# Designs tried in a protein design chat: VHH binders against Uncharacterized protein AF_1724. Part 3

Target 1, 305 residues: Uncharacterized protein AF_1724, of Archaeoglobus fulgidus (o28550)
Amino acid sequence: MEEKFRNCILGLAVGDALGMPVEGLSIENIRQLYGEVRDFLPSPYGDLNAGEWTDDTEQMVVLAESILETVYFDPENFAERLKRWFLETNSRRIGPSSTKAISNLMRGVHWTRAGVFSDTCGAAMRVAPIGLVYHFSLNLVERYAEISARVTHTGTAAIGGAVAVAVAIACNVLDFSDEEMLEEVLRRVEAYDNLLAEKIRYANEISDRDVEYAVEKLGNSISSLDVVPMAFYSYFAGKDFEESLIKAVNAGGDADSIAAICGAIKGAKGFAIPERWLEGLKDREFLEELATKLYELHMRIVKLT

## First folded at step 4 (VHH)

Design c21 (from a2 with S53E; framework vhh_7ocj_1)
Fold by ESMFold2-Fast, scan of step 4:
Structure c21 (fold): chain B 305 residues (1-305), chain A 120 residues (1-120)
Amino acid sequence: as target 1 above (305 residues)
Amino acid sequence: QVQLVESGGGLVQAGGSLRLSCAASGSIFSIDAMGWYRQAPGKQRELVAAITEGGSTRYGDFVKGRFTISRGNAKNTVYLQMNSLSVEDTAVYYCAAKYTDYWGRTYDYWGQGTQVTVSS
């Protein structure tokens, strides 16, 4: 079980760093510039080095540190930590919805009203710690994922996306089959957003098709309606961690978020991450320590419950 | 709020079998686990069997290997198949559901109880 926590956290960061250089590019542009992305590359914009991760991983760390402090998810603590992160780190790739919501928090708007009406994937990309720590209760995973999303996003696909990712991670830690995991995800997501649930179902149905077909059918924009289904497509389409991440990254568009989410879900299943990607990963040791602390928190909670 | 309705109790001879059923209604999406407890005259209530939302099962030491807990197709129904019954299994059997709130606090909901009597 500790290895699943480690591979989930590291898998998210690896996906983020692998997808970072091709964020915003079409499949055609990726093929022209790189052929196929299989390893860490520096940003073409000169802002990040090979193996460096972005706000996907940074916000995941913020959420993880929040729950390590509060034991059970507390949206007020998370909101305060998001404000500190925004002020202290000057993150280079923070999304527009997260920026607006955190600006509202900084202006004194309570977290229940600070979120913006948006379906971007900022909530889904950071939610992994909730799926890991609270996997002893899928209902608690769903509730915490929903509320953590609402701190910054009020769009139904953004909320549903966070629920989908957290529940998938929890089911994978529990050794559910892919079919069992998908059933739980679809049942819960449908209560938030019917279109997102249908696109996740369809992502599994087309998992035998190539990446270009998947992008044509599911999209690769910054919307949770595209990012989350593409992450599930990549998860189902790959036979191992490496194949899933290569498919996710080479989808282009919001590739860092697609790959981060795919890596988290695939890592939670217990798939091994290629050592070459771990060796190149920025702050690997910090992320490994974070995963260990989340596992220890989980064990403390279940021993007392 | 959760309501539990039990059925299937009765009189059976030693060595016989019974199947208990429990159907949950209300806020069933907040249920983390369902199971069965029993209480014999003059004794404390004890765990018989439980099944979690994830499908993991737990059994009391005295029933392991003889009793099987399972979920129905609707997943809001749990069954207890009781085989090789002995006089010592005579008790009121209670269906229970574990609910976890937002703060991680747990609450137990209990059914009305169903009598199981095993004669020698």
Scores: ipSAE 0.000, ipTM 0.216, lowest interface PAE 14.8, mean pLDDT 88

Design c22 (from a2 with D101H; framework vhh_7ocj_1)
Fold by ESMFold2-Fast, scan of step 4:
Structure c22 (fold): chain B 305 residues (1-305), chain A 120 residues (1-120)
Amino acid sequence: as target 1 above (305 residues)
Amino acid sequence: QVQLVESGGGLVQAGGSLRLSCAASGSIFSIDAMGWYRQAPGKQRELVAAITSGGSTRYGDFVKGRFTISRGNAKNTVYLQMNSLSVEDTAVYYCAAKYTHYWGRTYDYWGQGTQVTVSS
């Protein structure tokens, strides 16, 4: 189980760093500039080096550290940590909804009112620690994923996206089959957003089709309605961790978020991450320590109950 | 996991000198500061000396002018040169490192401590 925690956290960061250089690019642009992305590359804009992750991993770390402090998820603590992150990060890749919501928190708006009506993917991309730590209760995973999303997003697809990702991670840690995991995800997500649930189901149905087809049908914009289904498509379409992440990255668009989410879900299943990606990853040891701390917290909670 | 390993403690006569060393290992986190604290019998831990990653130093009032803190060539090492030792310097000396995890939270890590005994 500890390996699943480690591979989930590392898989998220690997996906983020692999997708970073092609964020915002179409499939055609990627093919012309790089052929196929299979390894870490520096940003074409000079803002990040090869192997460096973005706000996806940064916000996941913020959530993880919040949970490590509070034991059970506390949205006030998370909001305070998001404000500090926002002040200190050098990221120029923060999504518009996260920027607006955190700016509201910075101005003293309470977390219950700070979130913006938006379906962007900021909530889903960071939610992995909730799925890992609280996998002993799928109802708690769902509730905490929902509340963590509401700190910054009030759109139904944004909330539903966070629920989908956290529940998939929890189910994978519990060794659910892909079919069982998908059924659980769809049942819970449909209560938040029916279109998102339909697109996740469809992502599985087309998992035998190529990435170009998937992007045409599901989209690759920054919306949770595109990113989360594309992450699930990539998860189901790949036979192993490497194949899933190569498909996710080469989808373009919000590629760093698609690949981060795919990597988290696939890592939680226990798939091995290619050593070449781990060797190049920024702050690998820090992320491994973070995963170990989350695992230790999980074990402590389960022993206390 | 982060480990701090202290060395250089022991017995010394009043007026003598000791050099303590501390090496931090097990993390690639940013180290904000490293330093030395001491706990004398029947007293609480107090700051002896600290040095930031930028090289700024801070000293406890009772050791200024006698003790000097410095960093090794590896930024994860710190030394405490203790001169003109007195019986009042007898204490367990603890190495501490303040790590900045990403996004503003700092965590303090402590060594196991090394005994310094100054005899008259």
Scores: ipSAE 0.000, ipTM 0.172, lowest interface PAE 13.4, mean pLDDT 88

Design c23 (from a2 with D101Q; framework vhh_7ocj_1)
Fold by ESMFold2-Fast, scan of step 4:
Structure c23 (fold): chain B 305 residues (1-305), chain A 120 residues (1-120)
Amino acid sequence: as target 1 above (305 residues)
Amino acid sequence: QVQLVESGGGLVQAGGSLRLSCAASGSIFSIDAMGWYRQAPGKQRELVAAITSGGSTRYGDFVKGRFTISRGNAKNTVYLQMNSLSVEDTAVYYCAAKYTQYWGRTYDYWGQGTQVTVSS
């Protein structure tokens, strides 16, 4: 189980760093500039080096740190940590919805009212720690994923996206089959957003089609309605961790978020991450320590040691 | 939870030596710096020595040349070698660790303290 925690956290960061250089690019632009992205590259915008992750991983760390402090998820603590992160981060890639919501928190708006009506994927991309720590209760995973999303987003697809990702991670840690995991995800997501549930189901149905077809049908914008289904498509389409991540990254668009989410879900299943991606990853040791601490917290909560 | 465990304190005669050890555990963050502070009865806690993860050191004026701070084989362990001890060095010695989160937030943690008594 500890290996699943480790590979989920590392898989998220690897996906983020792999997708980072092609964020905002079309499939054709990626082919023209790089052919196919298979390894870490520096940002074309000059903000990040090869192997460096973005606000996707940073916000995941913020959530993980919040949980490690409070034991059970506390949205007020998370909101305070998001405000501090926002002041300290050098990231130039923070999404508009997250920026607006955190600005509301900075103005003193309570977290219950700070979120903006938006379906961007900021909530889904950071939710992995909730799926890992609280996997002993899928209902608690769903509730905490929803509340963590509401700190910044009130859109139904943003909330549903966070639920989908956290539940998928929890199911994979529990060794559910892909079919069992998908059934659980769809049942819970449908209560938040019918279109998102339909697109996740469709992502599985077209998992034998190429990435270009998937992007045409599912989209690759910054919306949770595109990012989360594309992450599930990539998860189902790849036979191993590497193949899933390469498909996710080469989808373009919000590629860092698609690949981060795919990597988290695939890592939680226990798939091995290629050593070349781990050796190039910024602050690997820190992320491994973080995963170990999340696992230790989980074990303390369930009293298995 | 973060725990700092001090050891090596005790009773020593003036002119003698002691080596204090501090091991940090339970943190999810990398240690930015570790150090030793001391507090004698009726006085404020004061810096004795500190060392950063990069190896830079700082010392209190009253211990320069007599005390040496160093890191152990593990990155989470520091030692304070105290030579030429005087009765004025009698105090409770506290280990402190400064943890920096990835984006610059600092967390300071303190040990429970270890007594050093120097007799004349």
Scores: ipSAE 0.000, ipTM 0.165, lowest interface PAE 13.5, mean pLDDT 88

Design c24 (from a2 with D101N; framework vhh_7ocj_1)
Fold by ESMFold2-Fast, scan of step 4:
Structure c24 (fold): chain B 305 residues (1-305), chain A 120 residues (1-120)
Amino acid sequence: as target 1 above (305 residues)
Amino acid sequence: QVQLVESGGGLVQAGGSLRLSCAASGSIFSIDAMGWYRQAPGKQRELVAAITSGGSTRYGDFVKGRFTISRGNAKNTVYLQMNSLSVEDTAVYYCAAKYTNYWGRTYDYWGQGTQVTVSS
């Protein structure tokens, strides 16, 4: 189980760093510039070096550190930590919805009212620690994923996306089959957003098709309605961690978020991450320690029940 | 929020022993280090002992060999075993926890303090 926590956290960061250099690019532009992306590359904008991750991983770290402090998810603590992170981060890639919501928090708006009506994927991209720590109860995973999303987003697809990712991670830690995991995800997501649930279902149906087909059908914009289904497509389309991540990254668009989410879900299944990606990853040791702490918190919680 | 509650202080005769306990609410797994500081009237607060999450310890020069810090992770506690006490050990003893977030900002949490009085 500890291995699954490690590979989930590392898999998210690897996906983020691998997708970072092609964020915003079309499939055609990626092919012309890089051929096929299979390894870390520096940002074409000069803001990040090869192997460095973005706000996807940073916000995941914020959520992880919040729950390590509070034991059970506390949205007030998370909101305070998001405000501090926003002041401390050097990230130039923070999404528009997160920016607006955190600005509201900084102006003194309570977290229950700070979230903005938007379906961007900021909530889904960071939710992995909730799926890991609270996997002993899928209902609790769903509830905490929903509340963590509402701190910044009130769009139904944004909330549903966070639920989808956290539940998939929890099911994978529990060794559910892909079919069982998908059934649980769809059942819960349908209550939030029917279109998102249908697109996730469709992502599995087309998982035998190439990435160009998937992007044409599912989209690759910053919307949770595109990012989350593309992450599930990539997860189902790959035989192992490497194949899934290469498909996710080479989809372009919001590639860092697609690959981060895919990497988290695939890592939680226990798939091994290629050593070359681990060797090049920014702050690998910190992320490994973070995963160990989350695992220890999980074990402590289940001993108290 | 991490809260620290100290116990075990009191009056003891020179040459005696006391064990201080500090209980952290919630999880201490997010904490880099926990320790004890003391402050005597008219003096600055000084380090007595600290223990990191990895188990490394450090001690103030005047307590080495007499005091032992230990950690009870399952109970979210740290202990300070104080042996061979002298009147110079009289002070308010504060439990402290140190946390550094990913971005390098250090947070210090402090207990309210517990009085230790050593009589001759």
Scores: ipSAE 0.013, ipTM 0.387, lowest interface PAE 8.5, mean pLDDT 89

Design c25 (from a2 with D101L; framework vhh_7ocj_1)
Fold by ESMFold2-Fast, scan of step 4:
Structure c25 (fold): chain B 305 residues (1-305), chain A 120 residues (1-120)
Amino acid sequence: as target 1 above (305 residues)
Amino acid sequence: QVQLVESGGGLVQAGGSLRLSCAASGSIFSIDAMGWYRQAPGKQRELVAAITSGGSTRYGDFVKGRFTISRGNAKNTVYLQMNSLSVEDTAVYYCAAKYTLYWGRTYDYWGQGTQVTVSS
C-alpha cells in the first residue's frame, strides 16, 4: 500500500512535468516540434526546465499539506494554504478559474463563496491526496473531493471531475478491477454531471483506438469535460505506466493536467514508474517523503477508526 | 535519498573531549538547520545543539558552556565540540537536518546515531 501512495504522488508529478512542455499545443504541433514526447523537455517559453512540474503538482502539495495538518480535510485550512501558495509561487501557468477564486479568497471572501462558476480542471488535477488518505471510505472520498473542489470551482463538471479522480485513486489503492473502479466512478459522477459520466464511459469504450481518434472524440481543452475523460482514456489505453503517460502527453492541449491525472490514477494501481523519469524529476525526494507522510496519516486514522 | 553520515563517537574518560561530525548529502533542497540530539536508555530524545542556515545557535540547558556547535564551509556539515564530558553525557547522539520546502513547510531527516560513552 505504501508503494501505491508513493507511485500515485510521483506519477502525478511525472505526468505534470512530462506534459508541461507541450501544454497548449495541438497533436500536429507536437509532431512538428518534438516528434513524440517520451522524456522530460524544457518549456518552449523558458519558464521551466526539463523535469520541472507546474501548478498541478504545486496545488496537490498544498492539499496534501493541509490534510497532514488537519488529519481530516478542512476547507478553511485548505483555503488559507492556497492563499499562502498564491503569494509565494513563481508559477505563471495558474489557470484562470483558480486565479480568480484564489484572488477572491485573498480579498477576504469566505471559501463557501470564493469559488467561480467554471468547469476547468483545477480541482481534479490536485485531488489525489484525498483519494489516497481516505480510501477506507468511498463516501468520505467523494464528500471531501466535492468540498475541496468547491473552494475554487462551482461548475458541476469541475466538481464531478475531482470526484471521478479521487474515487478512481481510492478504488485502485483497494485493488478494484478496472471494471469495478469504472462502475464506482460512473455511479458517483452521474450525481454531479451526466455528460462527464457519459464521456468517461466513452473513454473506456474507445481505449483500443489511437490518441488522435480519442482527442477528436473527447477533446483536449482545459475543461474538466475534456481533461478528465482524456486522462481515463490514457489510463485504459496503456498496458503499463509508461504507455499510458506517453499517450496522455502526446494528446496535447491541457497535456500537463491530462498526464498528471493519468499518472496519479495509474500510480495508485501500483504500476512501476520508469527510473529515467524518476531520476530527472524535480524534488523527487520531497515528493517521496510527502507520500510516506500521507501513508502514515492514513495508517494512523485507520488504527483509530 | 537524504543521507546523514555521523562520525567521531566513541569511548572517553570523564573530563575529556570528543568532536562529532555530520555531513548531509543526497538532496537539492536548502538546509534550513542542522543539529544534534541525544537519547540515553529509558529517556526521551532531547536537543543537544542546533544551528540555522543564518548561524543562530540553540543549546540544551545541560550542555551550555561545555558544547559548541559549528557549521562547515559546505553548509551541509555540522560539528559538535564536546568538552568537560561527564558520565551523564553517555548516550546515542543523532544528527538531524531540517530542509525548508514550499509554503513554509520543513522536513526533518535523522542519522543512524553514534554512541558516546563516558567512563569515570
Scores: ipSAE 0.000, ipTM 0.179, lowest interface PAE 11.9, mean pLDDT 88

Design c28 (from a2 with D101R T106E; framework vhh_7ocj_1)
Fold by ESMFold2-Fast, scan of step 4:
Structure c28 (fold): chain B 305 residues (1-305), chain A 120 residues (1-120)
Amino acid sequence: as target 1 above (305 residues)
Amino acid sequence: QVQLVESGGGLVQAGGSLRLSCAASGSIFSIDAMGWYRQAPGKQRELVAAITSGGSTRYGDFVKGRFTISRGNAKNTVYLQMNSLSVEDTAVYYCAAKYTRYWGREYDYWGQGTQVTVSS
């Protein structure tokens, strides 16, 4: 269980860092510049070094630190921590919806009204700690994932995307089969966004097809309607952690978010992360400590000795 | 990594012409815009000409009507045709490329610069 927490948190950061240099590229551009991305590369924009992660991992850390403080998810605490993060971060990669929503929070708008009508993947990319800590109750995972998304996003696919990712992580920690996990995800996501549920189901159906086919059918834009299905496609298409993340990264588009989400879900299943990626990962020890603290919080909540 | 390589600078007499070329390599995103800036000793860097991916152009006031910016067939190449040159056009000319990340933030990359000297 503890290892699943560790691999989920590290898997998210590894996916983020692997996808970071090819964010916004088409599959053809990636092939021309790199052939196939299999290892960390520096940002071509000079903002980040090889093995460094983006606002995907930063916002996940913000959520994790919020729940470590409050024990049970508290959207007011999360909103305050997002405001502080926004002032302190050097990230140039913060999405437009997150920027607008956090600007609203900074202007004094309550978190219940600060969210922007948008389906971008900012909510889904950060939600992993909720799936990990509260996996003892899938209903609580769903509720907290929904509320955490609503702090910044009011779009049904953004909210549904966060629910999909958190529930998949929780099911994987619980050792559900892929079929059982997919059934829980689809059942819950359908209540938020039917198109997203259909695309996630389809992602599994085409998991035997190549990445080019998947991108053509599912898309790779910054929308949760594309990112979340592509992350699930990558999860199902790979036989192990490495294969899943290589597929996610080489999908291009919002590759950092696709790979971060895929890495979190696959890590939660207990798949081992290649040592070469762990050795190159920025702030590995900090992320490992974070995972340990989340695991200890989970154990304290369920009162296991 | 993004690299911009300029060529075509040199010495020319007043009233003459030069054609500058800039080729961008290592681009991971589509280039949003490319342009030329110049900087004379003791002066700030100023816009000479820019062209967007859609073909819209912008010129600095002192070069409008004399200079023309254009793109090559490959979108990663830009040219600056400089006509009716005057001694006031003497400067180091820098190629710049503006890239956007997927949802619209911009990144600027600069070439090493090429010297243009106009004699009387």
Scores: ipSAE 0.000, ipTM 0.131, lowest interface PAE 14.6, mean pLDDT 87

Design c30 (from a2 with Y102F; framework vhh_7ocj_1)
Fold by ESMFold2-Fast, scan of step 4:
Structure c30 (fold): chain B 305 residues (1-305), chain A 120 residues (1-120)
Amino acid sequence: as target 1 above (305 residues)
Amino acid sequence: QVQLVESGGGLVQAGGSLRLSCAASGSIFSIDAMGWYRQAPGKQRELVAAITSGGSTRYGDFVKGRFTISRGNAKNTVYLQMNSLSVEDTAVYYCAAKYTDFWGRTYDYWGQGTQVTVSS
């Protein structure tokens, strides 16, 4: 469905921009400063305006542009594009693991050796285009998600996190039920990291509990072991796109990544994004065009000759 | 790996109908596309109909408008509804599946074939 591609890409960017102003804040601090975050706000650090996205969306765009060029995912092309992005970006929010790995690529280390032993969420936060374009094959989605993660991360939870997010997006595009999607995700993720699989399962089990309880049990640090389960919690806990994203953002911690991943997965399910969030989103038209190009690439690939 | 089992072939008179079924077992969710090919004596194998995991369909020139491909429950069974059959439709019909493994390599799996004979 073209609409699912559009809502996945836009949902990621909306989640990123909504979570951006509260990145690094505790739930208590968010409540003291803002009450509850429901709309775009400028960064308290002075680096970004309301509705602007971070390196989460930027790296997703890098991956999308890589696969638009190569048709099938090519890690060498992706690594080259990551190096160019790193030189040109104005972002001051790039994670330490991504910085170290891309620095290795910049020094001429081959992508097979450049990744660092880390479980941060840099791989999971950018993987959406792989789930969208290659949803015709869950095995290919898993393989490409794994390889794309290994360009920067060798931690099992970082790799497993990228697999979880890409597979969830692919299953949602295919109209799997939440139960069917969760079963596919857990079966595949367990091969990489059993603790991550257990935390994702637990995220679904506590989806009827409030955000404060979820953060207490799952965590909200920059680790994929926290971010990915919290994104799944937020996805399952919300009845629609808006409710899921509000829960994700108000979790604090790595809120921009939690909300970006949640928005991508929920958008891929076909949930409508509130128009007020689309109207405030920086470079909306660019992201819509990117989604259209990814959809056209998908259609070209799946045509039988 | 994937196994394909065809059923529904047989003898039918011109103007009649047949419904072929193909059941896939193994890694069902890794199947990219399923379809039907046919081969008549002394002729090359040709595409009859195919359906992708995304739901797109394709038909061979000689069957468009008469044959319909569809998917069954759990997406592991594909049906070919053949209407307005003619003697020229007489052939062995093969089920095929395109599969992508964990490493990104693609494979084509073929059923053993089922005979369809249309008498005048």
Scores: ipSAE 0.000, ipTM 0.149, lowest interface PAE 20.9, mean pLDDT 88

Design c31 (from a2 with Y102W W103Y; framework vhh_7ocj_1)
Fold by ESMFold2-Fast, scan of step 4:
Structure c31 (fold): chain B 305 residues (1-305), chain A 120 residues (1-120)
Amino acid sequence: as target 1 above (305 residues)
Amino acid sequence: QVQLVESGGGLVQAGGSLRLSCAASGSIFSIDAMGWYRQAPGKQRELVAAITSGGSTRYGDFVKGRFTISRGNAKNTVYLQMNSLSVEDTAVYYCAAKYTDWYGRTYDYWGQGTQVTVSS
């Protein structure tokens, strides 16, 4: 179980760092510049070194630290930690929804009203700790994923995307089959966004097709309607952790978020992460200790109930 | 993929009014700007009106004072109120949405077009 926590957290960070240098590029641009991305590369903008992660991993850490402090998810604490993170971060890659929502929080708007009407993947990309810690109750995972998304996003696909990712992680920790996990995800996501549920279902149906076909059908923009289905496609299409992440990264578009989410879900299943990616990963030991702390918190909660 | 759904076109008499609407759905995160363009037979496509997410508007010279663009509460919908229509307003009207990511790259999305015909 602990290894699944570790691989989920590390898998998210690995996906983020692998996708970081090709974020915003088309498949054709990636092929022209790099051929196929299989290893960490520095940012073409000079802001990040090879193996460094972005706001995807930073916001996941913020959520994890919030949960470690409050034991049960508390949106007030999370909102306060997001404000502090926003003031202290050097990241230039923060999405416009997160920027606007956190700006509202900093201006004194309560978290229940601070979220913006958007379907970006900012909520889904950070939600992994909720799926890990609260996997003893899929209903609680769903509720906490929804509330954590609402702090910054009110779009139904953004909320549904966070639910999809957190539930998939929880099911994978519980050793559900892929079919059982997909059934739980679709049943719960349908209550938030029917189009997102259909695109996730379709992602599984086309998992035998190449990444170019998947991007044509599912899209690779920063919307949760594209990112989350592409992450699920990459998860189902790869035979192991490495193949899934390579497909996710080489999809282009919002590649760091697609790969971060795919890595989290695949890691939670217990797939081994290639050692070469772990050796190159920024702050590996910090992330491993974070995963251990989340596992210890989970064990404390289940012992108390 | 991103989809723009247009409605409200049709046939109207000179001096009449018509309201076009356009709803953006799918992959669009934050729509930086939405607008309407038109193309009459034998002419190039030209800007009619545009509105930014902040509410700033821009109009083509030939429609100023007659047409008004506005955004719906959902902010993914734009309306074009067309008053005092003339035969010269006859064209296919296209909805467009512009998204700008945090790196300053722009993504343009276009609707299918809706026919507006003004009779004398």
Scores: ipSAE 0.000, ipTM 0.114, lowest interface PAE 20.0, mean pLDDT 87

Design c32 (from a2 with W103R; framework vhh_7ocj_1)
Fold by ESMFold2-Fast, scan of step 4:
Structure c32 (fold): chain B 305 residues (1-305), chain A 120 residues (1-120)
Amino acid sequence: as target 1 above (305 residues)
Amino acid sequence: QVQLVESGGGLVQAGGSLRLSCAASGSIFSIDAMGWYRQAPGKQRELVAAITSGGSTRYGDFVKGRFTISRGNAKNTVYLQMNSLSVEDTAVYYCAAKYTDYRGRTYDYWGQGTQVTVSS
């Protein structure tokens, strides 16, 4: 179980760092510049070095630290920590909805009203700790994923995307089959956004097709309607962690978020992360310690029940 | 890198209707606004209609009441519904998007253009 926590947290950060240099590029641009991305590269925008992660991992850490403090998810604590993070971060890659919503929080708008009507993937990309810690109850995972999304996003696909990712992680920690996990995800997501549920189902159906076909059909924009289905496609299309992440990264577009989400879900299944990616990862030891703390919190909670 | 793909242009009789579509892909940043511009032979490009990320719309005076811009909720697509077309609406129609990058700098992206021809 602990290994699944570790590989989920590390898998998210590895995916984020691998996708970071090709964020915003088309498949053709990636092929022209790099051929196929298989290892960490520095940002062509000059903001990050090889192996460094972005706001995807930073916001995941914020959520993790919030629940480590409160034990059960508390949106007021999370909102306060997001405000602090926003003031202190050097990240230049913060999404538009997160920026607007956190600006609302900083102006004194309560978290119940601060979220913006948007379907960007900021909520889904950070939700992994909820799926890990609360996997003893899929209903609690769903509820906390929804509320954590609503702090910044009120769009149905953004909320549904966070639910999809957290539930998939929880099911994978519980050793559900891919079919059982997909059934739980689709059932819960369709209550929020039917198109997102359809696109996730379709991502599984086309998992035997190449990445170009998947991007043509699912898209690779910053929308949760594109990012979350592409992450699921990449998860199903790869036979192991490495293959899934290479497919996710080489999709381009919002590649860091696609790969971060894919890495989290695949890591939660217990797939081993290639050692070369762990050796190059920024702040590996910090992330491993964070995963251990989340696992210890989970164990404390379940001992009380 | 942002790609804008237009569709729906063509030949139509005066008084007819056309719907243009613009699909945006590859954007990892906020799109501040999307819109349609047109350029007739020998003239500069002019704004036809625009929609902001918040859903506010703006129209050129010459199309107000005849054209409607809308966004697809489930897709990164913007539509321009053109009704009561006149010969004066004949132009190449360009989709445009304004987006903000990771450093907060604003950029404009343009589609390749779609020909609309209104015959009398």
Scores: ipSAE 0.000, ipTM 0.134, lowest interface PAE 18.1, mean pLDDT 87

